VH-VL binders against o27280. Designs and how they scored, part 142

Target 1, 266 residues: o27280
Amino acid sequence: MDSMNVPEVLEIKRIVEESESVKTFIFSWDFRREVRPGQFVMVWDFRDEKPMSVSLIDPVRSEIGISIRRVGEFTDRVHGLSEGDLLGIRGPYGRGFELMGRDILLVGGGIGMAPLAALADEATARGMRVDALVAARTADELLFLDRLEAAGVNISTCTDDGSCGFKGFAHERLLTLEENHDMAAVCGPEPMMFQVMRILDERDVPAQLSLERYMKCAVGICGQCCLDDTGFRVCAEGPVFWSQELSRVREFGRYRRDPAGRRVPW

## First folded at step 6 (VH-VL)

Design E39 (framework fv_libevitug)
Fold by ESMFold2-Fast, scan of step 6:
Structure E39 (fold): chain C 266 residues (1-266), chain A 122 residues (1-122), chain B 110 residues (1-110)
Amino acid sequence: as target 1 above (266 residues)
Amino acid sequence: QVQLQQSGPGLVKPSQTLSLTCAISGDSVSSDSAAWNWIRQSPSRGLEWLGDTYYTSKWYNDYAVSVKSRITINPDTSKNQFSLQLNSVTPEDTAVYYCARVLRYSSAFDIWGQGTLVTVSS
Amino acid sequence: QSVLTQPPSASGTPGQRVTISCSGSSSNIGSYYVYWYQQLPGTAPKLLIYYNNQRPSGVPDRFSGSKSGTSASLAITGLQAEDEADYYCQSYDSSLSGYVFGGGTKLTVL
């Protein structure tokens, strides 16, 4: 529909400070439009538009939440807003995570925990057993631990500097965990996701991975939002992909694209 | 174990309203994890989704564009059922009608009613 | 509406491999997972494949699904006479804000 591609101006109902660099912005939402964990919306500050993952889906309160990390001019401006201020939102876009089995492993790095937090809420509401491996550079960058704990999630942490939990990277921590899961969902920096995917493949655990890569536009608008080898468009065919799909993409985990579309190493 | 049981008349005259009900057991019609759907099937068109009803903070209805002007799907929490009303029927509405559950976020029609053949004829 | 395109028929002999295709667009299969249903004569459809390629409990492993871009396929290996049925693919369509089905494929076991 036209209405799906036109930004709706929404009032910021509540802001949750998740860390020094991350805030969750909460809006009233019309749930006639299906919203699933793993989908994203385009956020418009009336100057620029950027894709942001949905991190909270609360149909009881008719609310969605969008978690935003400060990384540049757009996000700095948005972080300067207050409750009652307005943002344009269009979407949701992309395919979300799908749940199967009884037991799920979530592996999140940094802001990648945002879509996984919404998935954790859904999985626990469905009675699944949820284990989360939460990774960040430092303890202060670990996100959503209180939400996950409140939901009954079994949490393992790791930090690059060892300031909380295991000292090392997510994939190194995963190698020390031997519990089997019916499925996994992974979101974070691509090099982390690539290593995690390889371990899960070796363990025969089906995994879904969310690629929140550089995107120029939402569903059906431009052709520049794509992966190298398969021609998959993250905004149209992602951001969530099965590990089998990503195993065919040569760029996954090794290269990214800059704003000009050139391949550069991570 | 969730089951769906359909009831309603199998013959409707042109221009009348087609009315069917679907009784739910093993789940609540107001469960916020499920949507309750009507789907029809004709030899010429195959399976065609008509719409749904579901509860989150309030009741919602989604309707297929092809029937939106003529269709109403209503829950009845006291009887744990939901209904289909399709107005101004024509012979093109002749089909087997199914009620079905989809779990939110899965999009799978996992549980189906038995189906009801509705013939629109004078 | 038949928004997803399937061949109207397919056939094979016992023991053979049969593939049924399902083609869509960026607003449906390209953005959402694909499901497959088997419908035996006179019965309601039954969920056969979910999440593109997963089998519900009780579905034999000779049934498999796959998805690439805006298209999906159902493969049946070791075809049996009991597999003679209609097969439907299904997805969600964001532009329609609703569920969409393929037109169905009648599989005949010769």
Scores: ipSAE 0.000, ipTM 0.434, lowest interface PAE 15.2, mean pLDDT 82

Design E4 (framework fv_libevitug)
Fold by ESMFold2-Fast, scan of step 6:
Parts: structure tokens; C-alpha cells; sequence
Structure E4 (fold): chain C 266 residues (1-266), chain A 122 residues (1-122), chain B 110 residues (1-110)
């Protein structure tokens, strides 16, 4: 069968604790299977499988990293694993970020920094100038700051409570950042992404946004992933969309889907 | 500039149907980026959302549970307006009625009509 | 009667800070954004704050919003006579499947 649809059982090579609720699991990877920033994999603990964004892509060491936030039974079980334990990995899936120009702005909220950290690595390797706006509720929830700094990224932070950097939200901080960018990439809570997209549209900065929505499966037709007015399926046609595509989506920033597929407001 | 202009009778008899219209300028009633709402305000119940109509490949509407059995909200694309019909009115339906817009990407009522006082009495 | 609870009145003197509270539950404010509206006598409500703490164009920065748990607050700093109005909070409620409003707070500038 298609190798993309068959999970490979991989040994956890190393685990990085990013915060109290986030860990990055690192695996050896055969780069004959290309992985790009913005794509995700299905992680299988031999009971359930869930989609997870790829947060590290290292062809030199032949490694990928997958960052997982603890939010339920599956992720709690995975967080209980140790180096040397096994997980099934299937993928990658979805369209990744596309890079253009010389300067890129990354805007990430919470775990949304995971796919953006991988993108930062690729952008800096291509010689792009990278500015990152990292947003979270508190300082303890800011992710990947040391990794971004090591990569040569210019970092701005903001926290809702003011415990690190600018006191306020990502879009409020963005209004104080005056540097022009050839493109932007955005990942985080959908309401944050909508506010950021609006500002970038006013600045004529093309942006790509990654939708972290509820998914039943990553490899096929899934009604839970369908956007209301466009017929887009996040798992098949996303999760990365250009701002021009999202500006016409009625659902973006307004509704989410519950497990039954019903629209509920943010 | 988007403007909402309301029209309809200020007096309705008990048991009859209340009918109001809201004319839209500066936007389209069939815009897939907006939902068109009716809200009323009375001293006894304060601000109360009644329902909406919106276009998303086809027309939809949502209605508040309290009025769902008596209410109809309909768009009119040819006149660029939407209407409210509330059946079997009682004196408890006496209120100032507002039409208002919600943008697809926000749950905020960002544009409001001027309001129409409707008195239900004999 | 209202789903979201606000104090019926508030007052302050020019130049001071006033805060108006809005209390709900996990089915509304605890799960959804909060919005604030200003209503001057004889006029329709005007959007003052959206998305918990964002200001539309034209709203002075002395108005700010915040949300914590199942409660929200509107703060007005440098209070001015023109701020005398009714203020309403609004959210969405999943158990009612609809938008819900606070009872309103009449702000008097002394």
C-alpha cells in the first residue's frame, strides 16, 4: 500500500520538555519521505492516533521532532512515555508553508509556535531575515525562545499578563512592529490569527495561516475538517492557507466545529 | 460606510403579526461575510437577541428559543434588505427593535439600525 | 432579567477610573468572547470593545476590556462627562444556542 498511509513504528530517541504541558518527541527519520514545515503526522500510541505538527526537521541528523501539548487522555499517555519507547508515525500530511522573498514575519500563539519553529529553521537556512512574534498567556507558556535565538531569529514576545515582553495580545504587539516583510506565517488560536491577518492585509503582506482544528482523520475525507462556505477540507487542502483564501471564509474566526460537526462560535 | 435603516409600524394590535424591514446600504444582504440580526430592547427584559439570516452557499437563519415558534427573518436580495415577522404578538412584545450586523469573523454587533419603537396595544 | 450579571449603576468623577463588571458562567463568558456596547440616550448601542479587549477605530484608548474565568470587566480611565451612558456586555451561550446580553449599567459622571 501507499507508504504515506502505513504507520512506521519509531523509537523515541530523545524528549525535550518545552514547558509543563508541552514536550517535543524526537525520532530518526528517513528523508526519502520529505517533510516540510507546516505539515503534520499522525501519532499512534497503539490504541489511538492523533494529528501532530512537525516542529523539528533536521536532515543533517536525520531527525524529526513532534511537539505535543497535554490536553486529554491520548496526549497524557504519550507524555508518560520515555526515551526508548515506541510510537507509530504516519505521514507527513497536508500542504506546508511556502517561502518567498527575503524577509519573513512569524506570529505564533502557544503551541502554534511548533510548526513555526520548523519554518524558522528553513527560512534562516535559506538566508532569509526572520522576525518572530511569540505570544502566550504567561511567560511559562512561551515556546521555543532559546531555539529561535540560536537560529538567529529576531524575537519579540508578548504575554496577556505582562510577565514577559509586551503586555497584551499578538495583534496589539504587531501594531508596534514597523518593519516591512515580504511574507508572514501565522499559527495559533483562530481568533488571534484572524486579528493578525487583518493587520497584515492592511500592510499588503501576504500571509499563510495554519488552522489547528478538530480532525477525525488526516488522510481522507472528513466532514469535521470542511470549511462552511468554500468546501475546503483542512486535512486534505490545508492546514496551511493563504490569507486571501481565508479572508472569504465565513467560518474563519467566527465558528469552530464540535465533535459532532456542528458550528459553535468562538 | 455601511448603514442600516429601519421601517415598519409603531403600533400593532394584540394577536396580530409585527412586521419590520431593515434596508442595507454600503454592503449586500447576500454578502457571505455578514449575518443580519434582529435585537429588541425593553425595560423589563433589557437587550434580547431574536435571530438572524445569512448567506453561505444558501440562506440560513437562527432564532432565539424564546421566540422560535413565532418568528421569521427573511432576506430580500432585490431590495437589499431583510425583514422580521413576529406572529401572535402580546403587550410583552412592546420594545424598541433594532437590526444589526455581525461580521463572519466576529460575534460583535458592529453596525446597528436607528431602532423602531413598537407598541402592542389595542 | 439577564443571563449575564452587571451592576445596575456605577458612578465616578471626571479624570478618575471606573470599572464595570460582567459575570457569567462556563457556558458563556467562560467559553466565548465578551463584547461591550455604549448606549447614549435616544441612540442605538455602539460597539465599544470586541474580542474581550480590542477597540474599534475611533474608540479612545481610555476604554479597555478584560476577561478572567467566567467574568469580564470594562475599565474607563480619565473619565469624561461624555462617557455618561448605559453600558452592556454581550457574549454567546452554548446552552441557549444564542447571543446573550448583560442587564446594563447606567454610568453617572458626578
Amino acid sequence: as target 1 above (266 residues)
Amino acid sequence: QVQLQQSGPGLVKPSQTLSLTCAISGDSVSSDSAAWNWIRQSPSRGLEWLGDTYYDSKWYNDYAVSVKSRITINPDTSKNQFSLQLNSVTPEDTAVYYCARVLRYSSAFDIWGQGTLVTVSS
Amino acid sequence: QSVLTQPPSASGTPGQRVTISCSGSSSNIGSYYVYWYQQLPGTAPKLLIYGNNQRPSGVPDRFSGSKSGTSASLAITGLQAEDEADYYCQSYDSSLSGYVFGGGTKLTVL
Scores: ipSAE 0.005, ipTM 0.421, lowest interface PAE 13.8, mean pLDDT 82

Design E40 (framework fv_libevitug)
Fold by ESMFold2-Fast, scan of step 6:
Structure E40 (fold): chain C 266 residues (1-266), chain A 122 residues (1-122), chain B 110 residues (1-110)
Amino acid sequence: as target 1 above (266 residues)
Amino acid sequence: QVQLQQSGPGLVKPSQTLSLTCAISGDSVSSDSAAWNWIRQSPSRGLEWLGDTYYTSKWYNDYAVSVKSRITINPDTSKNQFSLQLNSVTPEDTAVYYCARVLRYSSAFDIWGQGTLVTVSS
Amino acid sequence: QSVLTQPPSASGTPGQRVTISCSGSSSNIGSYYVYWYQQLPGTAPKLLIYGNNQDPSGVPDRFSGSKSGTSASLAITGLQAEDEADYYCQSYDSSLSGYVFGGGTKLTVL
């Protein structure tokens, strides 16, 4: 029952360098253990474990990929690994994205484009029309553009500094895009997701949003009764939530909490 | 078509309790998607948020630091209303008092009551 | 004093562009969204702009907002006599754990 909680030691089959700070690690996977876009795995380097979203799901090649941004000691160690090295993988965990309708909008910021790349693959395989808004601070931080183009995705880009595509934020670009989508999926920095969610709600487009900070709740690490600033329990099967669920979380998009529980700005 | 209608006395004596009520129509005071707020406006302090009440699995309150020791905001689900009590008033509490709604996914005060002028004087 | 700083007055003639500034700090505008309200004499404030730059349904497209760093501004293009009102900015402040407002700007249409 708890076999998903035991790490399996897997060999790194391939490493794809996505940018200066992001790599995708590819492993052989037994698809008798189903994995869906939006789910995550716990990556164990034999010292520490961290949750990482699944960014590639390829049943034909029997492979999964996990994309990792270098942001601290753990991820720096993992980035130092080579093909043939070993990592422990537990999972998958969490609630994946659900697909419905004929048309989908993907809105991704930075590394948030990783789980959306896996979703784009599934949506296009199902015959859906896929539009993607890919946002980053600079052109060098835009991820998966070649992969999305190869899949037939209609791509719009924006960068804060204007180095590629629209100069500005994802929500500013979204206001200039057509509104004929049956659903949307959003992943990126929480302030970006909050603004995008509000626009999609006004356009009556149902949206699913993926929240990094809720990955631990999905595996029970933070305990069964986690509360936000409003006292609302957010220990549902994350990291993917419908916009209607997030509308009841007052702290969403406003601030986060540090390890001491203090409110800090995004 | 959400509307907020305020009622309460226009004159309160110093050291007494200021009491106002806000009646809600077109929404429920126990709606899990809304918070119900009190805001006041005076020439000396401008617009000043005082606090709110809202329901998720239970009732909660947030209060502004400046009034936290003197303020109580309570819902009344049977009348679909919420109230403000401000204790130990001084002339500096003279203001127009507004009730207002905030939706949980927003920090916008999207619906306001008509306002009630409260004068604190002997 | 107000937590967010606005000029106390602004003026313009019909058809002109007017901007109203709102200045804060990293604990409010620098970290959170900005909202704008219009208050006509004798009435409650009315939501004019939400989420830094978004227009609610029913608000004329002449009104727009912007934010840069710890400052925000409201722009009114094609100024009309009916725009004569008080304008307030609003944000959230993490150090106060509450909502904060600007001091208000009285706009006179000459």
Scores: ipSAE 0.005, ipTM 0.413, lowest interface PAE 15.2, mean pLDDT 82

Design E41 (framework fv_libevitug)
Fold by ESMFold2-Fast, scan of step 6:
Structure E41 (fold): chain C 266 residues (1-266), chain A 122 residues (1-122), chain B 110 residues (1-110)
Amino acid sequence: as target 1 above (266 residues)
Amino acid sequence: QVQLQQSGPGLVKPSQTLSLTCAISGDSVSSDSAAWNWIRQSPSRGLEWLGDTYYTSKWYNDYAVSVKSRITINPDTSKNQFSLQLNSVTPEDTAVYYCARVYRYSSAFDIWGQGTLVTVSS
Amino acid sequence: QSVLTQPPSASGTPGQRVTISCSGSSSNIGSYYVYWYQQLPGTAPKLLIYGNNQRPSGVPDRFSGSKSGTSASLAITGLQAEDEADYYCQSYDSSLSGYVFGGGTKLTVL
């Protein structure tokens, strides 16, 4: 049996409170199991299992981190845990981000900054110039600013309400930023990612986008991990996709799935 | 600058087919960034969405349940326009008819035609 | 009848703040974005607010939107005579599989 498909029970080594609603849970990790930014793990609280993106990869300290936003019953229970408590971790799964060139732009919305924070660490360790556009509804929802600053990342912020940085959407702020990047990585709400992708396409910047909403299907549990009539399956080919792949997907940025699996507008 | 210009008859008899056309300038009817909609407005029912047509890899249509059995919305790529055909009209179909664009970036009806008053009378 | 409920009328004097409400359910406002349109007499509706609280280019910052649960509001600060118009909210409804509009609010500037 593949050891990656069996949950390993790990002790919570450290908890970092990122915001009122987001915590990062840090575990010791055996780096004989390679993990890359953009990949996810299944987190098991001994009752339910949910996919979570890896937000910290630290081979020097032999640690990984998983950032979890409080949005429901499972995440409420996990947020109630303390250092020393146990969680089951299975994975990693999915394809991660690929790095190329010397300069990278990161564009993250809300919890979408979690996998991008791990990518920022790798890119800076490689000596790349990293620019990050961090977007949220309010200043209190901006994530990882202190970690990005510590890594030497050039940070721009925007909030819908103007409480920090540019007042407006990520794509509006992006139009005012330097155009020269060898690549970009984007993670956040799909309407934001679609808008950003279009600007990057106009600038001839290759971009990778992470579609985390379909991660629960990674182990073959759900056949509804399709983006469009084109037959793309996020669980089989994702969660990270190149912008050229997404530009042909009818659903991307336009529709979401309702609980019955039907396509509805955002 | 995207503009929508409507044309069609202002008077239709009961049981006949209502036909309206919306000409698009500044964008393509087959643009993958837009859906092309028909909306009507009457004192009795207010604003009412009727349906849309849009292109990605192929053409799609959505229709409001209230008119689905009587309505057809068709694109015409050669003339860069789209049309509304509403069959078997009754006086209750009397309304100002608008064509409108839903743009992916906003997901809102961001561009509207000028409107056409259609009276259905015997 | 309209699926989304708005007051049929609202009024204010120049310089005041006016709020127009829009009430729905979990199948529409509770799950989907809310949009607002201004309609001047004899004209087509014009987009004022999209995505609950965003303004398109050219809309003054006197206009703002908000959403909480199954209800939304349009606020107009520093009310001006030219703001006299009909205002409509709009969302999507999953049970109807279509777009839905409020009944409209006629705003009178006294």
Scores: ipSAE 0.000, ipTM 0.425, lowest interface PAE 15.0, mean pLDDT 83

Design E42 (framework fv_libevitug)
Fold by ESMFold2-Fast, scan of step 6:
Structure E42 (fold): chain C 266 residues (1-266), chain A 122 residues (1-122), chain B 110 residues (1-110)
Amino acid sequence: as target 1 above (266 residues)
Amino acid sequence: QVQLQQSGPGLVKPSQTLSLTCAISGDSVSSDSAAWNWIRQSPSRGLEWLGDTYYTSKWYNDYAVSVKSRITINPDTSKNQFSLQLNSVTPEDTAVYYCARVWRYSSAFDIWGQGTLVTVSS
Amino acid sequence: QSVLTQPPSASGTPGQRVTISCSGSSSNIGSYYVYWYQQLPGTAPKLLIYGNNQRPSGVPDRFSGSKSGTSASLAITGLQAEDEADYYCQSYDSSLSGYVFGGGTKLTVL
């Protein structure tokens, strides 16, 4: 539709501080325009536009939430905003997660928990059993633990420094967890997702992985959204991919694209 | 531009090792944009993928489950070629063997060798 | 036995449209791209279609591919005598962790 490509100027209804570096911005939303977990929107501060995953989908309150980590000039400006201020929102865009089975595993690293939190809400509302492995560098960077607990999710944590839960990386923790799930959804740093995907593949658990790479444009062909091995466009054919689709992508987990489109090791 | 040329014996006795080589011209065996494959074709099994080798930061192999215990696929960067070794052959391994490239941009078997008929009999 | 199912034969007369089907499951065609290869007698297979519906340089536009759910089709319009060949579909299978081929379809131009 044409309306999806024009930013709608929305008032910030509420701001939730998730951590020292992450805030969730909540907006009233007209749910005649459907949005699914795993989709993203373009956030416009009237100077720059950046893609952000939808982290809250609440049709009962008619609200969506967008979680933003402070990492640069654009996000610093957005973090400086208050309730009542305005932002432009375009979308939603991209493929969302698909739920299947009865028992699912979520594996999230850092801000990658944002789209998985929305998925957890939908899965629990459908009566599914949800196990979540939440990973971060430190305890302070673990996100959405209270929200996941309130939804009835069975939570395991790990931190690189051992400040909360298992001391180590997500894939190391995954090796100690129950092996029997109908599907998994994974979002986080690409090297983490690659290692997790390999373990899930060995367990014959179908997995969906969200690739939130740098994107210049949310619509049409974008060079920085293209995967080398298969030609997939993250903004058009992703950001969510099944692990089978990624198994033949030579760059997945090994290389990324810089702003000029060159392959660079992680 | 890119060509694959196969060589190796056409007759192998049961229980011996089948060895074939595929020479590459117009591309490098260590190209990060290609995977180098072996595929065979027989009346009983049709077209059957056997495995591949490819380079990113290091060498990798994938092998089909049906042959995994008997197969080795190795690159030779000095000669710009790759080989197939299939151990403990039986008459069921009689087939035309092809080497083939999977090209990153198409993800298809886009270049094939000429094929080598290998007969396994006493 | 082939993992992907094709009819063993198909036929047509010059100028007609012929379709060749390829059926799989969620672990292969339902999740991965489909490819088609043409094999003339005594030669190696030649890539005809990649990525479900893309043609490499040099393949006539008379050849087209499509995919729906767990099945794919190759269509040949304006059939010509030189199209007489074996045709193979190919995909990847997650349960086998490998490439899979159809059993092949022998196309006869009558």
Scores: ipSAE 0.000, ipTM 0.392, lowest interface PAE 17.5, mean pLDDT 83

Design E43 (framework fv_libevitug)
Fold by ESMFold2-Fast, scan of step 6:
Structure E43 (fold): chain C 266 residues (1-266), chain A 122 residues (1-122), chain B 110 residues (1-110)
Amino acid sequence: as target 1 above (266 residues)
Amino acid sequence: QVQLQQSGPGLVKPSQTLSLTCAISGDSVSSDSAAWNWIRQSPSRGLEWLGDTYYTSKWYNDYAVSVKSRITINPDTSKNQFSLQLNSVTPEDTAVYYCARVFRYSSAFDIWGQGTLVTVSS
Amino acid sequence: QSVLTQPPSASGTPGQRVTISCSGSSSNIGSYYVYWYQQLPGTAPKLLIYGNNQRPSGVPDRFSGSKSGTSASLAITGLQAEDEADYYCQSYDSSLSGYVFGGGTKLTVL
């Protein structure tokens, strides 16, 4: 494959407002470059560069989409852009999700639904049965419900405050859902993913989990992407990992790392 | 240098329990960087993974679907070893049994015991 | 039968290149790393390649691994008499929730 790490300057074709804090930026894409659900790109605003998961892969329209939550100065600047403005895109990078079997459970929290929305599109296109558990703090933070419904996905929701669906956390809702799946894919806050992984492991459901921690090693600063116990590098070997790989990581779901690599509690 | 040393009977009668131990030197059985595995090898089935035990916040076991109902793999932290118990053996369980380590950095079976030939016959 | 498919035998002459294939599916090689083990007569298997293409310390650079789609290959260049052994590929299988091995390839150095 092309080993060049050079950003391509692309025009923002369309912007979809997913919530008050999340927008999806849609670009024309040359599908001679492979991109798979679960992979990320580096987004360059001509000042700073940040990793973002691909949330839409549409070969029929020749489009990709990148969903961005407004959380700081970089994302504030990007959210201020309009259709017709330019962004640099470098990539894609990382290991994507792999699909197998006949049915899949998606468990997403907050912006973690972004890579799972792209996966849902691929799974439904392959004729798989797709069940999605979509979790957020409040109803207005649930993402991609209309898109998932249009794709034929069977949706369950939960919110911490009970404003939509089950009142509680994703893992609590999962305990009340007793359906067999050949596999699962999980993306969201790490403590949520850890609890969900435990339940899926007890049910003998193989799961893939997407870790979005410190993905800065696209150009060789890999120490900040490395998982403590396994030596996996999120940008090189991830961001998608199988549950059997993560079950050996003492840190997963228990600690986070600061920019210096020190363990700090959640 | 990590080394694995196996011990146990070479002959087991049908319907009995096969029991083997693997002593670890150069690493701890409770090391969070390792999973401790049993693998067997026979002419009819080739190399066949049976299961493992490993420690993160507590002890875990994974078992191959083909033996899950008959197998137990247990650590012994005081002796720095782990064991295999396989119940209700049949002649089809005749094989060379290996213990092996999966190490976190490679995720490979990087260290193997010497192997123990176990014959199941009356 | 083995879950991963290898040719039962391969052969070559000293100095030549041989390749050993390993074929699987999307539930194993298509999704997971591939590993290769060398088993000399009367010994336990020895790790030769991990992570599709990485060599542990002490393995000569004549040995290399590759993976494409649902298949993997082990290549041995500059074949030597001491390379005569059985070679096994290994991966993980999500549908079985466990590690899987190829049936092995007996390499004969002619």
Scores: ipSAE 0.000, ipTM 0.387, lowest interface PAE 18.7, mean pLDDT 83

Design E44 (framework fv_libevitug)
Fold by ESMFold2-Fast, scan of step 6:
Structure E44 (fold): chain C 266 residues (1-266), chain A 122 residues (1-122), chain B 110 residues (1-110)
Amino acid sequence: as target 1 above (266 residues)
Amino acid sequence: QVQLQQSGPGLVKPSQTLSLTCAISGDSVSSDSAAWNWIRQSPSRGLEWLGDTYYTSKWYNDYAVSVKSRITINPDTSKNQFSLQLNSVTPEDTAVYYCARVIRYSSAFDIWGQGTLVTVSS
Amino acid sequence: QSVLTQPPSASGTPGQRVTISCSGSSSNIGSYYVYWYQQLPGTAPKLLIYGNNQRPSGVPDRFSGSKSGTSASLAITGLQAEDEADYYCQSYDSSLSGYVFGGGTKLTVL
């Protein structure tokens, strides 16, 4: 019915090697078509189609970027492409991040920094104070540090092995950071996001979390999605959800309400 | 910095061709970051986009479906201006006509001409 | 008839908040950025908001835009007498392959 739900064949204009396993593919983009941080596109290599978060939104250069980690057959093929090669791009899709307040916290793990890097660009352009906690297993897996620094972001790092910054997990580092933020945006492995959400909830900081597994639900590829374990409802548009929406989702954190209506862990 | 100045007749008879020109200062009509647009405004129909012309490696035009069969928008690089021709006008074409710039990176009509009232009347 | 739907009029008292809605469909606001223009009597429209929620230099921060699904809103806080004007929303429409405007809202400051 909607003819704009057809892939456009776009030329790879530039490729940035972010790490040994991550590349950002940059395309010319017609900014008559909206794209917001936290949204994703379907990337088609003329064989398979996969959802990928938008990691760069650059209206000055008329470009978008898509950061792709090499983890399987599709991503291996895409990583083998060069500048000048073609990919199909459909979208953008999904609910993006909402910015509120003056001071925001970004918490990203691994490739989860990709949509948060785009959000950091928008927030700093709007004059917001941005603190970013960038987490990874090792120093060579920390992503977008130079880009965040160039944008004026206040950066904290942590690695599981201590090879850069704080030695430990994202939530352990978060406990050592100042509590005062108007909102947070979180993207990374689900266990990391769960622990971070718990701390932000205790601090009464509203958080938005980006869940990769809900990207297909947003474009109608899944037959049925529910946000509660007893629900008979269509899934809310993802991949970005407020922490309050996730507090009643059994698979994510298994939180319940106490007799006073307050969020508590199971 | 950038200014658009409109000129052309304010009265056109039904079935004739409406012709307007927009002179550009502070920017180039062949700037690859801009598109040059015509928009009209009437009490009955409000604001209507009519079409544009722009240069990348060559010249392009887009036209609104409602006027596509009657409209031509042409750049003139030597005079740094662009024009509107609208054929076979009717009283329904009576409007204030504006030229306007769209910048590719914002996709907004960020600079507007002063407007020209065109009356189609016999 | 306009492609995007706005209320024909709105009003408020100095110091109040007023909001102006703009409703479209998946082929326009649902897929493309929304822009807002202020038109004072006898003048050309002036860009007020671009990219859903961004302000050009010189536009006061009491003007803000938002977009949700196929609808957008312009909010004016701390309403002032000089805000009395016509306001237009604008987007792009893929089914028409062209830019589309709302019908305009005449804002009266009481």
Scores: ipSAE 0.000, ipTM 0.434, lowest interface PAE 15.2, mean pLDDT 83

